# VH-VL binders against NAD kinase (nadK): the designs that were tried, part 164

Target 1, 268 residues: NAD kinase (nadK), of Syntrophomonas wolfei subsp. wolfei (q0aze0)
Amino acid sequence: MKIILVNNRFKENTEKKAQEIAGQLSALNVEVIIDNGLDEPYAGTVDFIMVLGGDGTMLRAARRYGQRAIPVLGVNMGTVGFLSNIEINELAEYLPLILREEYSLEARMMLEVAVFQQQSLLTRVFCLNELLLRSNSPRMLSFALEISGQKLEPYRGDGLIVSTTTGSTAYSLSAGGPIADPQLDAFIVTPVASHIINKRPLVVSPEREISLHLLEEREAIIGIDGQIKMDFGAENRVLIKRAPHPLLMVNLKAKPFFTSIDRSLQRQ

## First folded at step 13 (VH-VL)

Design AA21 (from AA1 with heavy chain W102F; framework fv_bermekimab)
Fold by ESMFold2-Fast, scan of step 13:
Structure AA21 (fold): chain C 268 residues (1-268), chain A 123 residues (1-123), chain B 107 residues (1-107)
Amino acid sequence: as target 1 above (268 residues)
Amino acid sequence: QVQLVESGGGVVQPGRSLRLSCTASGFTFSNFGMHWVRQAPGKGLEWVAAISYEGSNKYYAESVKGRFTISRDNSKNILFLQMDSLRLEDTAVYYCAKDHLFFSRSSYGMDVWGQGTLVTFSS
Amino acid sequence: DIQMTQSPSSVSASVGDRVTITCRASQGISSWLAWYQQKPGKAPKLLIYAARTLQSGVPSRFSGSGSGSDFTLTISSLQPEDFATYYCQQANSYPLTFGGGTKVEHK
């Protein structure tokens, strides 16, 4: 059995804990690869991915490994989050089930984001939560949204979010988008500070293709999962579609989504 | 240099067929939707047909539906218009035109045009 | 089909004049309108798309405005090379349709 341990070296005690867990797994004849985010993703075959950290570490793991159809377990290191399933102090209890492959999987859709400069592909990335288009200056953007060949009335405002259902509780929520059951596959399109008062979030089929481009010369950025940032101008275009594979999240412990989000909203 | 060159126009008899070709150079042909637009002598522009960049979606003006067929060969950078059952009212200069935005499934406008090829009828 | 009504059919103008051409759609087309210039014996040239976005290389004296069903092309100070026929074209839905054209002629 080969397992990737994904951690964030900058989080307090995380690197030391990753080494301890790697030692325990090696003693059980499991090969361990540690990914702290600095190098290229591990290119070899693996059987399981264990993410040690909060939601941010899970988002990074999903971008690096989510398209490989490998089970991914989120292990929380202390901060309550939406993407972890068990706490670090519960790992010893669940480890025998992991090694015997006695768990269920929950599929979470991902976005495939392709960014072009004129006609040249600048980058292609996969993400779990969302793509954000936003102004990088005090000036409002003017941009076109195309959904499977249908052009909507141009948007004027600070930007737009294209989110998965998993991402409905992330930036889309802050911008006024709906809370969506992550068991549903859908794109949620949420405007950011639209100048048009009746511009509403849209919920569209995950089979749709979504594209964005600027209609006026403006300084803007594209943000992906809050971790990737790139400049976006009138010569750029972004194409968004459902990624070929969902992220396969390991379910070892019942974690009710709606109760968790309700408690989170009360703390905000 | 970005260029479109039409060919295949000429003098034809009513009821006959004609095939127009448009050869593209200087851009990635397979990235753009393509159009045929015609203009009768001394008259205005009339949009005739369009084809998506991958070739699967085709659109026609009502006046030519069932008689004209648009197609493309992305490996050779050639756009075609097969014109069947030609009528006197089809007399026009036929322009080949490229849509403005790459990888769009919609139309934003036509930014590159050929010089046109004349289709007319023998007397 | 969406009908595009363009007015006037012709306008006589002098160099330096402000010229306005209007285009009306038979139904709402949002901002999805393009403007073209055509000189005698030549193919059309794209001036403006999305109602007001100036095509690269087109002089700033050309501007577009409007949304919904009423649109205007303005030439702020007519130059000798601007004597031509101008066409609007809706890009909201297929089939695409052109206006009847406006010929800008010497006085």
Scores: ipSAE 0.717, ipTM 0.864, lowest interface PAE 1.3, mean pLDDT 91

Design AA22 (from AA1 with heavy chain F103L; framework fv_bermekimab)
Fold by ESMFold2-Fast, scan of step 13:
Structure AA22 (fold): chain C 268 residues (1-268), chain A 123 residues (1-123), chain B 107 residues (1-107)
Amino acid sequence: as target 1 above (268 residues)
Amino acid sequence: QVQLVESGGGVVQPGRSLRLSCTASGFTFSNFGMHWVRQAPGKGLEWVAAISYEGSNKYYAESVKGRFTISRDNSKNILFLQMDSLRLEDTAVYYCAKDHLWLSRSSYGMDVWGQGTLVTFSS
Amino acid sequence: DIQMTQSPSSVSASVGDRVTITCRASQGISSWLAWYQQKPGKAPKLLIYAARTLQSGVPSRFSGSGSGSDFTLTISSLQPEDFATYYCQQANSYPLTFGGGTKVEHK
């Protein structure tokens, strides 16, 4: 068995904890590759991915490895979040189940985001939560939204979010989007401070292709999962579609999504 | 240099066929929808046909539907218009035009045009 | 099909004049209208798309406005090189349709 152990190098003691866990796994004849974010994603074949950290670390792991159809387990390291399944102090109890492959998988859709500069592909990235287009100046944006070849009335405002159902509780929620069951596959398209009052979020089929481009030269950025930022101008275009593979999240214990969301909303 | 060059126009008899070609250079041809637009002598512009960047979607003006066939070869950067059952009303300069926006399944306007190729009829 | 009606069919103007050309769609086309300039014996040149977005390299004296069914192309301070025929074109839905054209002529 080969396992990638993903950690966040900027969190206190995460490297030491990763080494401790790697030693325990090695003693059980498991080969461990540590990914602390410094290098390119591991290119070899692996059987399992263990993410040590909060939601941010899981989002990074999903972008790097989510398209490989490999089981990914979120192990919480004391941060708040929705993407972990077990706590670090529970890992020893669940490790025998992991090694015997005695767990269920929950598929979470991902976005495939292709960013073009003029005529050429600049980058293709995958993400678990959302793509954000937003103004990077006091001036509002004017941009075109195309859904499967259908052009909507141009958007004027601060920006737009294209979210997965997993991302419905992230930035899309803050911008007025609906809370979606993450077991459903759909795109959620949520405007950010649109000048048109009552411009509503859209929930559309994950089979659709969504594209965005600026209609006026403005200073804008695109953000991916709140972690990657890229300049976006009138010479850029972004295409968004459902990624070929969902993220396969490991379920070792039941996590009650709706009661967890309810508690989070009440804390506000 | 972004360029479109049409060829294949000429003098034909009514009821015959012609195939027009448009060779593209200086841009990634496979990323753009392509159009044929015609203009009869002394008249305005008339859109004729379009093809999506990957070639799977084709659109035609009602006046040419069933008689004309648009196609493309992305490996050779060539756009074609097969014109069957030609009529006197098809007399025009035929322009090849590139849609403005790459990888779009819709149209935003045509930003690059060829010089046109003339299709005329003998009596 | 969506019918595009341009007015006027021709206009006589002098250098320095403000010229306005209007285009009306037979049904709503949102902002999906392009404007073209064509000089005799030449292919058309895209000036404006999405009703008001100026194509790169087009002088700022050209501007577009409108949405829905009524659109205007404005040339502030007409220059010698602007004498040409101008066409609107709807890009809302297939089949695409052009207006009849407006010829801007010397007085």
Scores: ipSAE 0.649, ipTM 0.826, lowest interface PAE 1.4, mean pLDDT 90

Design AA23 (from AA1 with heavy chain F103I; framework fv_bermekimab)
Fold by ESMFold2-Fast, scan of step 13:
Formats: structure tokens, C-alpha cells, sequence
Structure AA23 (fold): chain C 268 residues (1-268), chain A 123 residues (1-123), chain B 107 residues (1-107)
């Protein structure tokens, strides 16, 4: 059995805990690869991915490894979030179940984001939550949105979010998007401070292809899961579709999504 | 050098068939939707047909629907228009044209045009 | 089908004149309109797309405006090379349709 242990080097306790867990797993004849974010993703085959940290660390792990169809377990290190399944102080209790492969998997759709400059593909990135297009200056953007070849009326405003259902509780929520059951597969398209009153969030089939490009030269940026930023101008185009593989999230412990979101919104 | 070159035009008899070709060079052909636009002598522009960049979606003007077939070969950078059951009103210069935006399933306008090929009828 | 109507069919103008060409769609097309210039014996050239976005390399004296059903192409100061026929074209939905053209000719 080979396990990748993903941690955040910039949080002192996660590095120390990662080494401790690696030692424990090695004593059980499990090969451990530590990924602290500094190097390229591990290229070899692995059986399991354990993420030590908050939602941000899970988003990085999903981007790096989510397309490999490998079970990914989120282990919370004290940050409140939606993407962890167990707490670090529960890991010892659940470790035997992990090693015996006695757990269920929940598939979470991911986005495939292709960024072009003129006719050339600049990069292809996978993400779990969302792509954000936003103005990087005081000036409003004017941009075109296509959904499966249908052009909507041009958007004017600060930007747009294209989100997975998992991402519905992230930036899309802050911009006024709906809360979606993460067991649904859908894209959620949420305007950011639109100056057109009738621009509402859209919920569309995950089989649709979404594309964005600027209609006027502006300083804009695209953000992916809040972790990757790229300049975006009129010569750029972004194409978003469902990624080939979902992220396979490990369920060891029942986690009630709807009561958790209610508490986060301070409704209870 | 970005270029579109049409061929296959000529003099035909009514009711016959003709196949037009358009060879593309100087850009990534497979990234762009392509169009056929015609212009009858002394008349305005008339859009005829379009095909998506990957070839899966095809669109036709009502006047040619069922008679004309648009297709493309992305491996050879060639666009085709198969014209069946030709009528006298099909007399025109036929232009192939590249859509403006790459990797788009919609149309934004046509930014590169060929020189055109004439289709006319013998008496 | 969406019908595109251009006005006027022709305009006589002198170098330095401001020339305005109007295009009307039979139904709403949002901002999805392109403008083309065609010189005798030549293929058309794209000037403007998305109603107001100037194609690269096109002189700044050309500008587009409008949305919905009414659109305008303006040439702020006509140059000798601008004598040509101009066409609008809606890109809102298939089938795509062109206006009848406006010939800008010498006064």
C-alpha cells in the first residue's frame, strides 16, 4: 500500500504531524510519500491520499491528484470547513478501516479549465470549487458567456463565477449563488456585482461547455479555487467543462451537509 | 500566412452536383468554425452554411437545406460544400470564411475570407 | 429568420465627411452584430463584431454602437480608401443573416 500525505508546510503543526503519521504508517509496512506543496505532484501510482489541513489544502490536493481516481480523505487540523471528513484526533481510531479499505466513496465533479491566448492553449487546470473571472481595476468588465454554443446577452459588471456543486458554499455563495446539494452534478453560474438587474445565477447541466472572453480590453484576472491567478485580457479565452474524473472523497464518518451549512450561515 | 483558398467552382447544368473545397493554411484550422457565404452577381452577401470547429454541428440557410452538405477534414485543413440539385438561383461567387473566435461553438463574425469561386450555369 | 434592414442603400459623401449607416433587426439580437467592408471585386473584410468591438488593424475612425434591434456604424472622417459597400450581419442565431448593404460612393 502506498499513501500520499498532503500537508501545508506553512502551518508548523501540519509538517510535524505529517512526519508522525508517516512514521506510524511505515511501521505498518505502508509506503508514504509526503507532498508539502513545494515540488511537482508525485508521478507514481498510489492507493490512497490523506490530506492534513483545511479546505485550502484539500483544494490543492484535488487539483494535483483529483483526476487519478484515487480515494482522498480530508483530515481537519482545526480549520472549520466542508471538505474534511474526520478530525486529526480521530485518525488513530479510523486508520485500521483505511488500511482494510473499509469505507465508502462520494464522487464530486470537478471542472476542467482550458485557458487560451489567441489560438494557443496556455494551460489546462482541474479544480474542485470554481473558476472566477473578475476585474483587476476600478473599471467594469464587458464579456461574453457561451453555454453549449448559445451566446447570452453580454455581461457587464465585476465578473462571473462558474462553480461545481461542491463550490456552491465557497465564493459562489458570497456572490449570491444558491446552496447546492453536493450529490448533484451541475454547473452554477453566478454573476459578480452585475450592473444588469436581470442577470441571475444559472444552474446548468454538467454536460454543457461554458466559455468566457472579454468584449473590451480590460485588466482582468481569472482565479481557480482561490489559489491560481492568471491575467486575462481580450486576447484570452477560457473553456470550462466537466473534468474526465470526479474527485473520490472518502467517507468514514457521517457528515450532515445541510445542518453544517445552516450553522455556517448562523441560522441556528 | 493566414490564407483560405477555394476551388471546385465552374459551369454546371441545372440539377447536377458540384463539390467546393477550401484549403486553410497559417492558422490552427481545427480550432475554428467555418462558413460558406455566397454573393450573386450584383447582389449582396448571403450566408449559406456553417460547421463547428470539431465538425459535430452543422447549420444551413433555408434555401439550401436538404440540397447542400457542409463537412470538414481537420487532418488535411480542408472545408467542403457538397452542392446537390443545383438551381439557377444558386449562381454566385462562393466564399469560405473563418469565424473570428477560436474554440467557440457560436459565431462572432468572419475575419478571414477566401478569394471566392464562381458557380454558374451553362445554357 | 431574422431580417436585417440597412439604411440608406447608398450615400454620396466627400473625403472628411462623417458617414452614418444604420442597421435594424426584425427581432432582438442583443449585441451580436458584425460590420463588414467590401470593395469591388474583393472579399469582405470584418470591421466590427459584438456591435462595438473594433477588429485589430481597423482604423479608429470606424466605430459601432447600438444593442437590441437598432445599430449604427460611424466613419468619423471618411478617407479615400473607405469608398466601399458596407454590410451588417447578425450573429445572434442561425441562420445567420446579412443586411442588404450600403454603398458609400463619391459625391
Amino acid sequence: as target 1 above (268 residues)
Amino acid sequence: QVQLVESGGGVVQPGRSLRLSCTASGFTFSNFGMHWVRQAPGKGLEWVAAISYEGSNKYYAESVKGRFTISRDNSKNILFLQMDSLRLEDTAVYYCAKDHLWISRSSYGMDVWGQGTLVTFSS
Amino acid sequence: DIQMTQSPSSVSASVGDRVTITCRASQGISSWLAWYQQKPGKAPKLLIYAARTLQSGVPSRFSGSGSGSDFTLTISSLQPEDFATYYCQQANSYPLTFGGGTKVEHK
Scores: ipSAE 0.589, ipTM 0.785, lowest interface PAE 1.6, mean pLDDT 90

Design AA24 (from AA1 with heavy chain F103M; framework fv_bermekimab)
Fold by ESMFold2-Fast, scan of step 13:
Structure AA24 (fold): chain C 268 residues (1-268), chain A 123 residues (1-123), chain B 107 residues (1-107)
Amino acid sequence: as target 1 above (268 residues)
Amino acid sequence: QVQLVESGGGVVQPGRSLRLSCTASGFTFSNFGMHWVRQAPGKGLEWVAAISYEGSNKYYAESVKGRFTISRDNSKNILFLQMDSLRLEDTAVYYCAKDHLWMSRSSYGMDVWGQGTLVTFSS
Amino acid sequence: DIQMTQSPSSVSASVGDRVTITCRASQGISSWLAWYQQKPGKAPKLLIYAARTLQSGVPSRFSGSGSGSDFTLTISSLQPEDFATYYCQQANSYPLTFGGGTKVEHK
């Protein structure tokens, strides 16, 4: 068995804990690769991915490894979140089940985001939550949205979010989008501070292709899962579609999504 | 240098066929939708036909539907217009034109045009 | 089909004049309108797309406005090279349609 341990080197406790867990797994004849975010993703074949941290660390792991169809377990290290399944103090209890492959998997759709400058591909990235297009100046944006080759009326406002159902509780929620059952597959398209009074969030088939480009030269950015930030101008275009593979999330313990979101909203 | 060059125009008899070609250079032809637009002598512009960048979607003006066929060869950077059952009212300069936005199945306008090729009739 | 009506069919103007050309669609086309310039014996040149977005390299004296069904092309201070015929074209839906053209000619 080969396992990747994903952690955040920049959090005080996580690197020490990752080394400790790696030692424990090695003692059980498990080959361990540590990914602390500094190097390129591990290129070899692995059997399991264990993510030590909060939702942010899981988003990075999903971007790096989510397309490989490998089980991914989120292990929380002290922050509340939606993407972890067990707490770090529970790991010893569940480790035998992990090694015997005694767990279920939940599939979560991902986005494939291709960013172009003119006709040249700048980057292709995968993400679990969303792509955000946002103005980077006091001026509102003017931009075109295409859904499967159909032009909608131009958008005027601060931006737009294209989200997975998993991302429905992230930036899309803050912008007025619906809360979606993460077991559903759909794109959620949520305007950010639209100047046009009749613009509503859209829920569309995950088989659709979505594209965005600016109609006026403005300073804008695109953000991916709140972690990647890129400049976006009138010579850029972004193409979004369903990623080829869903993220396969490990379920060792019942996680009550609806009661968790309900409690979170009551505390805000 | 981005350019489009039409060929195949000439004098034709009513009821006959003619095939126009448009050779593209200086841009990635396979990434753009393409159009044929015609202009009769002393008259305005009339859009004739369009083809998507990959070739699967084709559109025609009602005046030519069923008589004209648009096609493309992305390996050779060539756009075609096959014109069957030609009528006197098809007399025009025929322009090929590139759509503005790459990899789109929608039209945003035509930013590059050829010099045009004349189709006219003998009795 | 969406019909595009241009007004006027011709306008006589002098260098330095402000020229306004109007285009009306028979039904709503949002902002999906392009403007072209054509000089005698030459192919058309794209000036404006999406009703108001100026094509790269086109002088700032050209501007477009409007949405829905009524659109305007304005040349703020006519130059000698601007004597030409101008066409609007809707890009909202197929089949694409052009206006009848407006000839800007010398007084």
Scores: ipSAE 0.678, ipTM 0.845, lowest interface PAE 1.5, mean pLDDT 90

Design AA25 (from AA1 with heavy chain S104G; framework fv_bermekimab)
Fold by ESMFold2-Fast, scan of step 13:
Structure AA25 (fold): chain C 268 residues (1-268), chain A 123 residues (1-123), chain B 107 residues (1-107)
Amino acid sequence: as target 1 above (268 residues)
Amino acid sequence: QVQLVESGGGVVQPGRSLRLSCTASGFTFSNFGMHWVRQAPGKGLEWVAAISYEGSNKYYAESVKGRFTISRDNSKNILFLQMDSLRLEDTAVYYCAKDHLWFGRSSYGMDVWGQGTLVTFSS
Amino acid sequence: DIQMTQSPSSVSASVGDRVTITCRASQGISSWLAWYQQKPGKAPKLLIYAARTLQSGVPSRFSGSGSGSDFTLTISSLQPEDFATYYCQQANSYPLTFGGGTKVEHK
């Protein structure tokens, strides 16, 4: 059995726990690959991915490994989140179940984001939460939104979010988007500070293609899962579609989504 | 150099057929939707037909529907317009034009045009 | 089909004049309108798309405005090379349709 252990090297407590867990797994004859985010993703085959940290670490793991159809377990280390299944102090209890493959999987859709400069592919990224297009100056953007060849009225404002249902509780929520059951597959398209106050979020079939490009030269950026940032200008275009494979999230214990959301909303 | 070169126009008799060709160079032909636009002598522009960048979607003006067929060969960078059952009212210069936006599912405007090829009738 | 009506059919102008050309769609086309310039014996040249976005290389004296069904092309200070015929074209839906054209002539 080969396991990738994903952690954040810049958090001292997380690095220490990763080393402890790697030692425990090695003692059980499990081959461990540590991914602290600094090197390229491990290129070999693996049986399981364990993510130690918060939602941010899980998002990075999903971008790096989510398309490989490998079980991914989120292990929470001190911050509340939506993407973890167990707490770090519960890991010892659940480890035998992991090694015997006694767990269920929940599929979560991902976005495939292709960013072009002119006609050249600049990057192709898979992400779990969202793509954000936003202004990087005091000037509002003017941009075209196209859904499966249908051009909508040009958007004028600070930007737009194209989100998965998993991402409905991330930036899309802050921008006024709906809370979506993550078991549904859909794109959620949420305007950011639209000049037209009645611009509404859209919930769109995951089989649609979504594209964005600027209609005026402005300073803008593309953000992916809040972790990747790229300049975006009038010579750029982004194409978004459902990724070929969902992220396979490990479910070792019941964590009801709706009660978790209710608690989060009551706190603030 | 981005260029569209048209061929196949000429003098034809009513009721016959003619095939126009448009050869593209200087850009990645397979990334762009393509159009045929015509202009009768001394008259305005009339859009005739369009084809998506992959070739799967085709669109026609009502006046040519059922008589004209647009097609493309992305391996050879060539756009075609097969014109059947030609009528005197089809007399025009026919322009080949490239859509502005790459990988577009809809049109935003036509930024590169060929020189045009004349289709006219004898007796 | 969406019908595009241009006004005027022709205009006589001198270098330095402000020229305005209007285009009306028979139904709403949002901002999906392009403007073209055509000189005698030549193919059209794209000037503006999405009603107001200036094509690369087109002089800033050209500007577009409007949305919905009423649109305007403005040339703020006419230059000698601007004497030509101008066409609007809706890109909202197939079939695409052009306006009848506006010829900008010397006085």
Scores: ipSAE 0.652, ipTM 0.840, lowest interface PAE 1.7, mean pLDDT 90

Design AA26 (from AA1 with heavy chain S104N; framework fv_bermekimab)
Fold by ESMFold2-Fast, scan of step 13:
Structure AA26 (fold): chain C 268 residues (1-268), chain A 123 residues (1-123), chain B 107 residues (1-107)
Amino acid sequence: as target 1 above (268 residues)
Amino acid sequence: QVQLVESGGGVVQPGRSLRLSCTASGFTFSNFGMHWVRQAPGKGLEWVAAISYEGSNKYYAESVKGRFTISRDNSKNILFLQMDSLRLEDTAVYYCAKDHLWFNRSSYGMDVWGQGTLVTFSS
Amino acid sequence: DIQMTQSPSSVSASVGDRVTITCRASQGISSWLAWYQQKPGKAPKLLIYAARTLQSGVPSRFSGSGSGSDFTLTISSLQPEDFATYYCQQANSYPLTFGGGTKVEHK
């Protein structure tokens, strides 16, 4: 068995704990690769991915490894989140089940984002939560949204979010989007501070293709999972579709999504 | 230089067939949807047909549906319009035109046009 | 089909004049309207798309406005090279349709 341990190099506790866990796994005859975010993703074959940290670390792991159809387990280290399944102090208890492959998998859709400059592909990335288009100046944007070739009325405002159902509780929620069952596959399209009255979030089939481009020369940026940032201008275009493979999340214990989000919203 | 060059127009008799060609240069032809637009003498513009960038979707004006066939050869950068069962009402200059936006399923407008080729009828 | 009605059919103007051309769609087309200029014996030239976005190289004296069913092309100060026929075209859905044209001619 070969396992990748993904941790956050900017958290002293997670780096130290990753080394401890790597030693424990090595003693059980498991090969371990540590990915602390400094290097390129590991290119070899692996059997399992263990993510040590919060939701942000899981988003990075999904971007790096999510398209490989490898089981991914989120292990929380104190900060409550939606993408972790067990706590770090529970790992020893669950480790035998992991090694015996005694767990279920939950498929989570991902986005495939292609960013063009004119006709040239600048980058192609995968993400678990969302793509955000936003203004990078006090001026609002004017932009076109297409869904499978259907042009919607132009958007005028601060931006737009194209989210997975997993991302429904991230930026999309803050912008007024619905809370979606992450077991569903759908795009959620949520406007950000639209100047046009009655622009509502849309829930769209994951088989659709979505495209965005600016209708006026403006300073804008594209954000991916809150971690990647790119300049976006009138000469750019973004194409979004469902990624070829979902992220396969490991479920070792029941984590009730709806009661968790309900409690989170009550805190406000 | 981005250019569209049309050929195949001429004088025909009613009921006959004619095939127009449009050769593209100076841009990546396979990335853009293409259109045929006609203009009868002294009249306005009339959209005739369109084909998607990969060739799988074709659209026609009601007046030509069933008689005209649009096609493209992306390996040769050529757009075609096969015109069957020609009528006197088909008398016009036929323009080849390129969609403004690449890789698109819909049109925003046509930014590059050919010079046009005249289709007319003998008495 | 979406019918595009353009008015006026012709307008007589002098250099320096403000010229306004209107276009009405038989049903809502959002902002998906393009404007073209055509000079005698020439192919049309795209001026504006998405109702108000100027095509690269088009002078700022040209402007478009409107949404839904009513649209306007304005030339703020007519120049000698602007005497031509202007067409609107809806890009909302297939089949695409053009307005009847407006000829801007010398007084």
Scores: ipSAE 0.662, ipTM 0.843, lowest interface PAE 1.6, mean pLDDT 91

Design AA27 (from AA1 with heavy chain S104D; framework fv_bermekimab)
Fold by ESMFold2-Fast, scan of step 13:
Structure AA27 (fold): chain C 268 residues (1-268), chain A 123 residues (1-123), chain B 107 residues (1-107)
Amino acid sequence: as target 1 above (268 residues)
Amino acid sequence: QVQLVESGGGVVQPGRSLRLSCTASGFTFSNFGMHWVRQAPGKGLEWVAAISYEGSNKYYAESVKGRFTISRDNSKNILFLQMDSLRLEDTAVYYCAKDHLWFDRSSYGMDVWGQGTLVTFSS
Amino acid sequence: DIQMTQSPSSVSASVGDRVTITCRASQGISSWLAWYQQKPGKAPKLLIYAARTLQSGVPSRFSGSGSGSDFTLTISSLQPEDFATYYCQQANSYPLTFGGGTKVEHK
């Protein structure tokens, strides 16, 4: 059995904990690769991915490994989040179940984001939460949104979010988007500070293709899962599709989504 | 250099058929929707037909529906217009034109045009 | 089909003049309108798309405005090379339709 341990590169104590866990797994004849984010993703075959940290670390793991159809377990290291399944103090209890493959999997859709410069592909990335298009200056953007060949009224405002249902509690929520059951597959399209009063979020079939481009030259950026940032101009275009594979999230312990989000909203 | 070159125009008799071709160079042909637009002598522009970048969606002006067929060969970078049951009213210079944006099934406008090929009738 | 009506059909102007051409759609087309310039014996040239977005390389003296059903092309200070016929074209839905054209002639 080969396991990747993904940890937060910016927290020294998580690296020490990852080494401790790697030692424990090695004692059980498990081969361990540690990914702290500094190097390229591990290119070899692995059987399981264990993410040590909060939601941000899980987003990085999903981007790096989510398309490989390998079980991914979120292990919380201290901060409340939506993507972790067990706490670090529970790992010893659940480890035998992990090694015997005695767990269920939840499929979470991902976005495939292709960014073009004219006709040339600049990059293709996969993400679990969202793509954000936003103005990088005081001027509002003017941009076109096309959904499977249907042009909507031009958008004018600070930007747009195209989110998965998993991402419904991230930036989309902050911009006024709906809270979605992550068991549903859908794109959620949420305007950011639209010039048009009551411009509403859209819930769109995950089988559709979404296209975005600027109608006027402006300083803009695209952000992916809050971790990747790229300049975006009038000669750029982004195409968003459902990724070929969902992220396969390990479920060892029941975690009621709606009571968790309800508790979070009561604190705000 | 981005270029479209039409061919196949000529003098025909009413009721006959003619096939126009448009050869593309200098861009990735398979990424763009393509159009045929015509202009009768001394008259304005009339959109005739369009085909999506992958070839699966085709659109026609009402005046040519059932008579004209648009097609493309992405391996050869060629756009075609098969014109059947030609009428005197089809007399025009026929332009092929590239849609402005890539990978769209809708159009935003046509940014590259060929020089045109004349279709006219003998009596 | 969406009918596109241009006015005027012709306009006589001098170099330096402000020229305004209007285009009206028979139904709402949002901002999905393009403007073209055509010189005698030549293919059309795209000037503006999405009602107001200048095509690369088009001089800033050309501007577009409008939304819904009423649109305007403005040439702020006419140059010798601008004497041509101008066409609007709706891109809201198939079949695509052009306006009848506006000829900008020497005064």
Scores: ipSAE 0.487, ipTM 0.747, lowest interface PAE 2.6, mean pLDDT 90

